# VH-VL binders against q0atu2: the designs that were tried, part 24

Target 1, 119 residues: q0atu2
Amino acid sequence: MLDKKARIRTSREYRNVFEKGKRLSGRFLIIYYVENALDNNRFGFITNKKIGMAVIRNRIKRQLRAIVREYQGQVKNKHDIVLVARAGIGKSSFEGMEKDYIAIMKKAGLFARNANKID
Below, E stands for the ipSAE of ESMFold2; O stands for the ipSAE of OpenDDE; V2 stands for 0.75 times the mean of E and O plus 0.25 times the DockQ between their complexes.

## First folded at step 1 (VH-VL)

Design g5 (framework fv_recibokibart)
Fold by ESMFold2-Fast, scan of step 1:
Structure g5 (fold): chain C 119 residues (1-119), chain A 121 residues (1-121), chain B 108 residues (1-108)
Amino acid sequence: as target 1 above (119 residues)
Amino acid sequence: QVQLVQSGAEVKKPGASVKVSCKASGYTFTDYYMHWAKQAPGQGLEWIGEINPDSGDTNYNQKFQGRVTMTRDTSISTAYMELSRLRSDDTAVYYCARGTEYFYDSALDYWGQGTLVTVSS
Amino acid sequence: QIVLTQSPGTLSLSPGERATLSCRASQSVDSSYLHWYQQKPGQAPRLWIYDASSRATGIPDRFSGSGSGTDFTLTISRLEPEDFATYYCQQYDSSPYTFGQGTKLEIK
């Protein structure tokens, strides 16, 4: 689970990311991202009803939070990032979601490289 | 300011097709789903379907599936709904409306002014 | 499909009175996916209350929404002349997304 300070919590904060941020689409995920004025990253998660019932949406949210938590050390600091699950995500594996997340974050230039290098 | 402007009223014969446009301004067109709804004279609202303007993916109400096609042109921020094989019970005002995935999952926050489609012989 | 039934169909009241509008769902709807719209004759609908209880931007505090499960309510504490309109509830919990038939609030 993510640290509470690393979560986007209010509708106003979500709206800010969507209105001012950049967008990039993967196979199962869309990310919206913007630099923030804080000293840490924050993540938000959207699973709309097109994915399925609440139990499926909640499972997807938990899996996405686990993936984000695992890779949070590789994300460039000072960003608000919202992950939006696409309709097809309900049929993907955990590993499929993880690979899509890594690919989209690298493409967005949000992953730092080992030894203090940036991608 | 967010604005959705629809094409003008249409009069069609039974069996024809109609294509209604909805031009968006004041926001990033590809960030919000576009929905279409029908309101027959003196009746309530009926959801027709939705389109993701970024991907072009659509989801239709089964009652209209096979007769409705939703498309978009991102270069001019315009969504389209085409309804084929028109019959008299398709006479209605058709609305486009912006859904949002942000924090209330496709509540319809901004609406076009509506397009009256009349199907008559 | 989820059927939303609104009652009463027509409510005739005077300015200054309290209005209570009901929306009942044929099966449970998550309150995060129940919304209310206001529509005046000749105009497009407008988002009024979202997530069962949150007022849309600019909506006066005399309007409140409540409810969960199958029973939802829109309340207007003290009617103003501009409040007379048709109100629709909508569920976005399952496809096809559906609207209630509307409650027409008209001047007595």
Scores: ipSAE 0.007, ipTM 0.579, lowest interface PAE 8.6, mean pLDDT 85

Design g6 (framework fv_recibokibart)
Fold by OpenDDE, second read of step 2:
Structure g6 (fold): chain C 119 residues (1-119), chain A 121 residues (1-121), chain B 108 residues (1-108)
Amino acid sequence: as target 1 above (119 residues)
Amino acid sequence: QVQLVQSGAEVKKPGASVKVSCKASGYTFTDYYMHWAKQAPGQGLEWIGEINPDSGDTNYNQKFQGRVTMTRDTSISTAYMELSRLRSDDTAVYYCARLYSEYDWGSFDYWGQGTLVTVSS
Amino acid sequence: QIVLTQSPGTLSLSPGERATLSCRASQSVDSSYLHWYQQKPGQAPRLWIYDASSRATGIPDRFSGSGSGTDFTLTISRLEPEDFATYYCQQYDSSPYTFGQGTKLEIK
């Protein structure tokens, strides 16, 4: 699990990202991202009812956290990033989610120049 | 005005089944998940499960898995919770509750008045 | 599952006093997933505080919610007679969704 400092934890913080951030859409994910005034990145995860029942939402949220954690050290610092799961993500494999995350983060230019775990 | 009106009190024998209804009004029934909770006499609240009124998909607390069935009739904006193989510890007030959600967080903003189910031999 | 433990079980106070209710989670819960409900005898629960610190519609400002991580608090600055009830915390972080066992606020 992500460190508490690395988590967007309030609805107010989420709304801030949605209102002020940039939006990019992938196959399974939509990301909202905005620079923050901190020394670290914070991640948020949205799995709304369109994804499915609670058991599915929880599973997907857990998987997305794992993906974000894996690549956390390669993301440019001082960003608040919210991952919104799209409806089709429920049918995706973990590998598919990971691939989509990498692709959309690259498109957003959020990976560091010397990132080593990026395909 | 949002309202959830539940069916009346029930008295059942052990081993029987009970089906509680929850009629919704004042909002679009299929736009909000419906949840159910149990409250034994003098005890706290226990979450039973949820239903998507649009699709009919359900998710239950494992404690009730195999004995609870949640359904809905969209034509009359009514949700149902059926509990089978009743036992004495099923005696409780059962509530339906609407989930107001924004993205992936949500709270129960409207509740039914509750339905007392008494299981006694 | 996430277990929510409320303390104290019963709180006996007089009108005008300050009430502090605690809700502790077995694991960290995002504030947006922690809510409080008020319940009076013979009535259904009513949403009271949502997102840990936001008052529901119609809730007076003498009520406040705070906390993060595993520790959350509901505070009533100056108790009114109508405030005596049972208060439950609840998490919507993960299934199964769970409630605390409740704190009964009774009049001394």
Scores: ipSAE 0.020, ipTM 0.712, lowest interface PAE 4.4, mean pLDDT 91
Fold by ESMFold2-Fast, scan of step 1:
Structure g6 (fold): chain C 119 residues (1-119), chain A 121 residues (1-121), chain B 108 residues (1-108)
Amino acid sequence: as target 1 above (119 residues)
Amino acid sequence: QVQLVQSGAEVKKPGASVKVSCKASGYTFTDYYMHWAKQAPGQGLEWIGEINPDSGDTNYNQKFQGRVTMTRDTSISTAYMELSRLRSDDTAVYYCARLYSEYDWGSFDYWGQGTLVTVSS
Amino acid sequence: QIVLTQSPGTLSLSPGERATLSCRASQSVDSSYLHWYQQKPGQAPRLWIYDASSRATGIPDRFSGSGSGTDFTLTISRLEPEDFATYYCQQYDSSPYTFGQGTKLEIK
């Protein structure tokens, strides 16, 4: 899925984003984001127990990674971004999650003008 | 302080059911998922499933789906795993384990002492 | 399902030596989801290293974990008698959650 360079991988890296980053809430997602010193973006994903059982959480993680991958070219460079799934996400459709992601990324000022374009 | 105490060893005949208990103490029982794992004699660990003690929601490894049932009783901070239609290859030590999760990744920070279930005719 | 393969299956060493235990995943596993457990005969497993490299409370600093992607390593810099046990790696990245088959560290 995502290039390993584009993944936030360690607890320390997640902690950095939470402690130093900005927070923005959407309908199904919360993002925490901070500028990094790298030449690329990195993404992290959090689906806690409030979402539901592991099978639901793993489906949500796969779908969120697919959404992030699809729109990664639209994201402003040099950011670490952590997506935290809200409790209600388990009842959302793929389209609903995608729409929420685009909305919050635009509101955060992290998206290019035409990020809602399919293609 | 945190302890998970399991019920004692069981000897069952093929086709019977066994219900193993895991009593938690030293923490808020409903705040942590409880998982169950199987360890056949001389072999490694195999994940069976999990239960959310707050909601009662369960998720099982497909290999055990249809034969395993996980429940809990919040009034006595006890989780249960019942395995039905026992076969000889169900002979194993069964462990309960608490999931600690600060973010979305979790590790099993405390384990019960294990319950030996022997299935023989 | 993600298969974790540990090598060697048995490692025979003497106290004072360095031990290197390998865990290889069939698919990429984020480091935050890879953990190690120690188990002695007749006992339950005990969390040893979490998030690939963080030592659990009370674990001596001679133990270290490293790795990412598909290759993870548990290293013991200088073996003590109490370190001889079976070590299991485990992934919590995707369901069903899986364990490696274990590496048994035994006295030579």
Scores: ipSAE 0.016, ipTM 0.606, lowest interface PAE 5.8, mean pLDDT 87

Design g7 (framework fv_recibokibart)
Fold by ESMFold2-Fast, scan of step 1:
Structure g7 (fold): chain C 119 residues (1-119), chain A 121 residues (1-121), chain B 108 residues (1-108)
Amino acid sequence: as target 1 above (119 residues)
Amino acid sequence: QVQLVQSGAEVKKPGASVKVSCKASGYTFTDYYMHWAKQAPGQGLEWIGEINPDSGDTNYNQKFQGRVTMTRDTSISTAYMELSRLRSDDTAVYYCARDSYYTGFEYFDVWGQGTLVTVSS
Amino acid sequence: QIVLTQSPGTLSLSPGERATLSCRASQSVDSSYLHWYQQKPGQAPRLWIYDASSRATGIPDRFSGSGSGTDFTLTISRLEPEDFATYYCQQYDSSPYTFGQGTKLEIK
């Protein structure tokens, strides 16, 4: 579970990332990202209605937070990053979501170059 | 000003159906899920179910499945909950409540004033 | 389903005293999905504390929430007359979403 200060919570903060940020699409995820003026990263998660009912969205959001937390140390500091789940994510596996997250973060240049996720 | 206004109190006989309305104002009706909850006299709150006002998709608590139907009318920003085959233990105040889960908010931030439904012979 | 058990059921105190309200879950609940609502007689519930410890807008700093896993607490450091009400904990971690049975704060 992510620390509260690492979380984007307000509609205004989400809007800032959408309006000023860059967008990159993966298979199951879209990320919007922008550099912030803080000394830490903040993450937002959007599992909109097209994914399915609340039980599916709760599962997806929980799994995405677990993935983000696991790779937190590899993310370049000072960014606000919003993960938007695409409609097809409800049919993906945990491993599939994790693989997509890693690929899209590397492509965006947000992952620091290193040999292993854990040393 | 965000507000949910519910229909007035109703008295029904056992076996009848009741349909409660919840009219939303001050926000985009289709952007927020709507939930319904039951509070029997002197008891706590019990979640009945939810509706996605955009798609019309619903998810009901198994305890009410088969007796509850949730619908909405987007042209008048109104959500409805219909409870059928009423029993005496359905006597309660019924609340609608707004939830913006899909934007990362996962709590019931705005509630209707409640509708008292009394089931008696 | 996750059962939330609140204790005590009724808490009789005087203004100026400290109140501690407990909410215990039958299974682990992510603190980001544990919330507290205040309800006064004849009124709808009002969001009071969200994500276990964050005060909703306008809620006085004498209210604090804490806890994780299965044990959550709502604390009022110095009771004011307007604080006497029923408080409900609620989980949004898994469907069906559930509420505790409530703790009623009443004047002694």
Scores: ipSAE 0.007, ipTM 0.608, lowest interface PAE 8.9, mean pLDDT 86

Design g8 (framework fv_recibokibart; at its last look DockQ between E and O 0.53; V2 from the best seeds 0.00; counts 0 for: pae E 8.4 > 2)
Fold by ESMFold2, look of step 4:
Structure g8 (fold): chain C 119 residues (1-119), chain A 121 residues (1-121), chain B 108 residues (1-108)
Amino acid sequence: as target 1 above (119 residues)
Amino acid sequence: QVQLVQSGAEVKKPGASVKVSCKASGYTFTDYYMHWAKQAPGQGLEWIGEINPDSGDTNYNQKFQGRVTMTRDTSISTAYMELSRLRSDDTAVYYCARYGDSYWYESFDYWGQGTLVTVSS
Amino acid sequence: QIVLTQSPGTLSLSPGERATLSCRASQSVDSSYLHWYQQKPGQAPRLWIYDASSRATGIPDRFSGSGSGTDFTLTISRLEPEDFATYYCQQYDSSPYTFGQGTKLEIK
């Protein structure tokens, strides 16, 4: 999993991203992102209680963490990034979430140039 | 400031039903799942099930399926667990616990004081 | 279901000693969903360690958690009289959510 220092941990930290950050919507995800004063990125995850039962929310969180971990080396540094799961995400596959993440991160300009082959 | 206050101890006969209440305060009741757990005398904890207080959706441990019903009344921020067809091994302390699903972890962060249900005779 | 097996069942130690409590899962558990609770007689359980290794609010730093996959550990570096209690590990990774049987930490 992600290093604990690469995690957004407090409600205050999340509110900062929501209030000061930019927002972009994808098919299954919404991201909020803002520059931070650190030398690294931090990631946070929101799974709305309305998405479904705990088993579904746990699966979603686990899958999103795995996706972020897989691509974190390609993300431009110094950003706090919150991924918000949309209501329909419970019906998605891992591959579907992954494609959505890649697309929305590219649209946000958050992937570093030539860091990896991303289509 | 978060507090879960459960109803008082009950004594029931085999075959009866019991309904335990759990009144929440200090937070927005509908934002957090409520769970219930059983602890028989001198034994460990056993998860019974959960309810989404906003939607009313439930998920039960299969061991209790068919005998447990979890409900809530959002107007008084109260969750309920009803256990039917009681038998002597249902004698236990029953706890409600709030599911804290903060951004990186999910845990039972606040617990009610427990309700002793005794099934005797 | 995921079975959590704690060992030892009872651990008899003196104040000042180090305690090591083990929790083994029948299948892999994401550490973000492995938690520890302390319970004293007549009281509700209290969240002690969450996320396998993070202390809950107000928990002394002599408590530490570690582990991943199927093997998790709660360590108390220097036992205080108030630390003698029963400790449960719990997984929230897969329904039904399960607790270990508990390790009773008692005064020798």
Scores: ipSAE 0.007, ipTM 0.619, lowest interface PAE 8.4, mean pLDDT 86
Fold by ESMFold2-Fast, scan of step 1:
Structure g8 (fold): chain C 119 residues (1-119), chain A 121 residues (1-121), chain B 108 residues (1-108)
Amino acid sequence: as target 1 above (119 residues)
Amino acid sequence: QVQLVQSGAEVKKPGASVKVSCKASGYTFTDYYMHWAKQAPGQGLEWIGEINPDSGDTNYNQKFQGRVTMTRDTSISTAYMELSRLRSDDTAVYYCARYGDSYWYESFDYWGQGTLVTVSS
Amino acid sequence: QIVLTQSPGTLSLSPGERATLSCRASQSVDSSYLHWYQQKPGQAPRLWIYDASSRATGIPDRFSGSGSGTDFTLTISRLEPEDFATYYCQQYDSSPYTFGQGTKLEIK
């Protein structure tokens, strides 16, 4: 249940992240990320039809939003981040996706120290 | 320019079958799911099912399961919906619709013009 | 299945007035999968608002969508003659995908 103000919503905003952002690949996820001129972070989610039918893609998007929401307080301020699900994500567990997300975000330098704890 | 063109109106007797076509143009046919919806006279829309035109995989609304069959022919970029054992309450306009999966949304972004199917004795 | 109930069924207003159309879901719907369509008599539905609040291409800014959970709203700030049509909400959150019964905007 990610707040709408924390979502990337327009094609122009997505293109900006793809054109100007950095790219990092994980096992199940690819992230594109760029610093924004706002006072908050925004997230976008892309699930290609090769992942599976709408019911599978909808499940994956909901699970990814839940993961992002859980760790949003640990993400460095002022970034637009787009998560692109890779074809194999449909066979992943929730914990597998979560682990991949944390690893990618840490490698990108977007996570605060100790991402597995809540303060 | 994306366009979905459906076959013409049909009049059928109870117990018959009807097969409606939906010809796509202006995009790569196999890149987007095709959906079908029913709209009875004076009523709202009801989702019937979907087909992946690349694989041929289908998913049907349980209400129509056993009476509906969705297929496609990639050589002519055409999707089909066949409804069997027709009843009077199957009288409706049937729409095909493309499932769009742009960067900013996933929704029905293009619709066919509709096909009126009348079931009467 | 998720049932979408729209209210009112018919809304009679004059050009220049504000219109507020409601869509209530029988269970929570992720706003990313709540969409609105406009349909005029004899025509196919047309995507109007997607993801509960984003206007589709070419849709005037007098239209806005809002809501989350079970309550969603389509608002038209100042009705134009061309806006009188039937509006349907739709959820793509869970199968079977469902539409509301529609709200018909008519000139009084």
Scores: ipSAE 0.014, ipTM 0.646, lowest interface PAE 7.2, mean pLDDT 86
Fold by OpenDDE, look of step 4:
Structure g8 (fold): chain C 119 residues (1-119), chain A 121 residues (1-121), chain B 108 residues (1-108)
Amino acid sequence: as target 1 above (119 residues)
Amino acid sequence: QVQLVQSGAEVKKPGASVKVSCKASGYTFTDYYMHWAKQAPGQGLEWIGEINPDSGDTNYNQKFQGRVTMTRDTSISTAYMELSRLRSDDTAVYYCARYGDSYWYESFDYWGQGTLVTVSS
Amino acid sequence: QIVLTQSPGTLSLSPGERATLSCRASQSVDSSYLHWYQQKPGQAPRLWIYDASSRATGIPDRFSGSGSGTDFTLTISRLEPEDFATYYCQQYDSSPYTFGQGTKLEIK
């Protein structure tokens, strides 16, 4: 689980990211990202009912948090990043989800070009 | 303003069926899952199941599986919960509740006023 | 299923006192899926605390939620007469949705 300081927690914080941030779409994820005035990154996660029942949505959120946590050290600092799960993510594998995350983060310039899974 | 209005109290005999309605207003009915909960007299809350008003897909607590049926009529923004083969321990107040999605968190943000169902011989 | 055990079952206090309500989960629960509700006699439950520590709209700041993993707490710093009610914790980290059995906060 991500530390509280590493999470976007308020509606105001989410709105700020959506209104002022940049948007990029991947196969399973849409990310919104904006620089913050902090010394750390914060992540937000959004799922909707089109993904499936709440049990599915919660599973997806857990998986996304796990992915974000694993690559946290490779993300450029001082960013608020919101991950929005697309409808098709419910049928994706964890590996597929991870691959999409890496690809979209690289495209956003938030990852180093050679960013890989940390074993 | 969001409002959930449930049907009136019911008195049933064991073995009978009861169908409770929940009319939603103040929001787009199909955008939020509708849930039902049971509260026996002087007891806590028990989750019964959920329905996606858009697709009609349902998910039930296995405790009620086979006896509960959740449906909806989108034309009048109304959800229904039917419980069959009633027994005395089904006596309770039944609530409908919207599972609200505020982008970041989901919770039971709005509740119906409750419907008392009494099962007695 | 995840069982939520609340303690104490009944808490008798006077206005102005501090109230501490506990909710223990049978297994770890993500704080994002742990909520508290307030219920008064003859009324439906009302969302009170969400995400373990966030107050719902209109909830006074004398209420606070905390905790993680298996142990969660609802605290009322200084009880007001209108605070006396039954409080339930609720989770949906995993199916099925479950509620604690409730803590009844009554006037001493």
Scores: ipSAE 0.447, ipTM 0.850, lowest interface PAE 1.5, mean pLDDT 92
OpenDDE, second read of step 2: ipSAE 0.428; ipTM 0.848
ESMFold2 (binder alone), look of step 4: mean pLDDT 92; pTM 0.926

Design g9 (framework fv_recibokibart)
Fold by ESMFold2-Fast, scan of step 1:
Structure g9 (fold): chain C 119 residues (1-119), chain A 121 residues (1-121), chain B 108 residues (1-108)
Amino acid sequence: as target 1 above (119 residues)
Amino acid sequence: QVQLVQSGAEVKKPGASVKVSCKASGYTFTDYYMHWAKQAPGQGLEWIGEINPDSGDTNYNQKFQGRVTMTRDTSISTAYMELSRLRSDDTAVYYCARTSEYYFGDAFDIWGQGTLVTVSS
Amino acid sequence: QIVLTQSPGTLSLSPGERATLSCRASQSVDSSYLHWYQQKPGQAPRLWIYDASSRATGIPDRFSGSGSGTDFTLTISRLEPEDFATYYCQQYDSSPYTFGQGTKLEIK
């Protein structure tokens, strides 16, 4: 579970990331990301309507939050990052989502060189 | 100011239908799911169902399936819950509530004031 | 469906005392989908604690939530007169979404 201060929760904050941020697409995930003026990173999670029913969307959100939490130590500080699940994510394994997340974060240059994976 | 304003109290006879409205203001109506809950006099809360105001898709608690219909009108930012074939045990306050996060939140952060529906002969 | 059982049903205390309210789930609930609401007579419920432990905007720090799996707790460290109300836990982990029956906190 991600700490509440590490989560984007308001429509205004999501809108800011979408309007001002950069976009990068992976196989199952799209990230939008922008530097913030805070002392910490914040993450938002969006599950598209076409992914399926609330039970499936909630499972995906839980799994993505767990993945993000595990790799918190590797993320460059002072960023707001929104993860948008693509339609195909409902058929992905946990490992598949994790691999996609790592790949897109590396491509975005968001993993710090000296950061450590959180166990 | 974010608020949900519900229609006024209704008195109905057994077998009738009632349609309760919930008008949203202060936010983008289509960005938050809308839920409905029932509270019988002196009792706790019971979830009735949800609607995605953007798509119109609904998901109902099986207990109310077949008697409840949820709709919305995006032009006036209003959600509706219609309950048919009313029984005396449908006498309750009905609440609308939105989810907490942009798009698909999971807590009910804003609630309507409630609509008392009384079913009596 | 997941049944949420709250205990005690009624808790009679005086201002200044500590209140501990329990919510037990019939099966495991991810804490990210366990929320608490406060309701006063004649009023709509109000979101109080979300994600098991996060205070909603404007909620005093004397309120804290904790727990995971099947056991969740709402604690009020020092009761104020305005805290006497009914508290409901709610799960959003599995449809149909369910509420506990409520704990009524009343003045002794």
Scores: ipSAE 0.014, ipTM 0.641, lowest interface PAE 7.6, mean pLDDT 87

Design h0 (framework fv_iluzanebart)
Fold by ESMFold2-Fast, scan of step 1:
Structure h0 (fold): chain C 119 residues (1-119), chain A 122 residues (1-122), chain B 107 residues (1-107)
Amino acid sequence: as target 1 above (119 residues)
Amino acid sequence: EVQLVQSGAEVKKPGESLKISCKGSGYSFTSYWIGWVRQMPGKGLEWMGIIYPGDSDTRYSPSFQGQVTISADKSISTAYLQWSSLKASDTAMYFCARDEYYDSSEFYFDYWGQGTLVTVSS
Amino acid sequence: EIVMTQSPATLSVSPGERATLSCRASQSVSSNLAWFQQKPGQAPRLLIYGASTRATGIPARFSGSGSGTEFTLTISSLQPEDFAVYYCQQYNNWPLTFGQGTKVDIK
């Protein structure tokens, strides 16, 4: 469960991220992101019916929130980030979604240096 | 400001073709579903179908499949509802609507057009 | 596929009184239920989604409750602008379906 303060909740806040933010596409995810004027990060999640039935979409949203929660300490402060699930995400494993999230966050420059593990 | 503006009222004869429009503004048109709803005179609301303008994915309610065509032109942020051959039973108010919420795996459309009255009579 | 049934068909209420409207689904729709208000000559307006969440700008006197197959819309103190037709809509399964409407009329 993400802290209520860490969630983008209003349509206006989502709209601001889409209008002012940068976009980056991953394998299963698209992120839109912008620096905010707050002292914390906020996350939004979009899953549309192209992914599958409500049961699948709800599972995907739950899994994405769990991934974001696990790595929220590694994300650079003061960002609003919206995750949009692509149609193919329904065929992904939890580990596959997690790897895609880490890859796109690193590519976007949103992970702090100490979040990167040495291979 | 999110807005949906529909084309004006139409008066047609049975057998004629018709295409009505719904233009979106104030938001990313390709990122939201647009739905079409029929309301016959003195009756309730009926979903006809929905379209995702970003890739033209279209879904019809079973009762309207084959009766109408839903399309969109993303270059001008406009969705369409079209009949090849009108019937008197198509006389109704037609509304377009789009979902307000980005985290929408569900369809609860909040922004609605003003409606287009279509009258079909001989 | 899912049939939505609203009751009563017409509800006569005086201003300031409480109005309670019911909506029943032919099979479970979880909490994926919305309520709409339609005034004469106007487009529908979203009031409630997710069975109980008020839409932006909707007054606190409107509240929704229920899950599964039984849902209720309550208007705690009816104002003159609240006389309208109210529709419930499920969005759990395709196709999307509305109830037939409840008309809230002045007594």
Scores: ipSAE 0.006, ipTM 0.566, lowest interface PAE 9.2, mean pLDDT 85

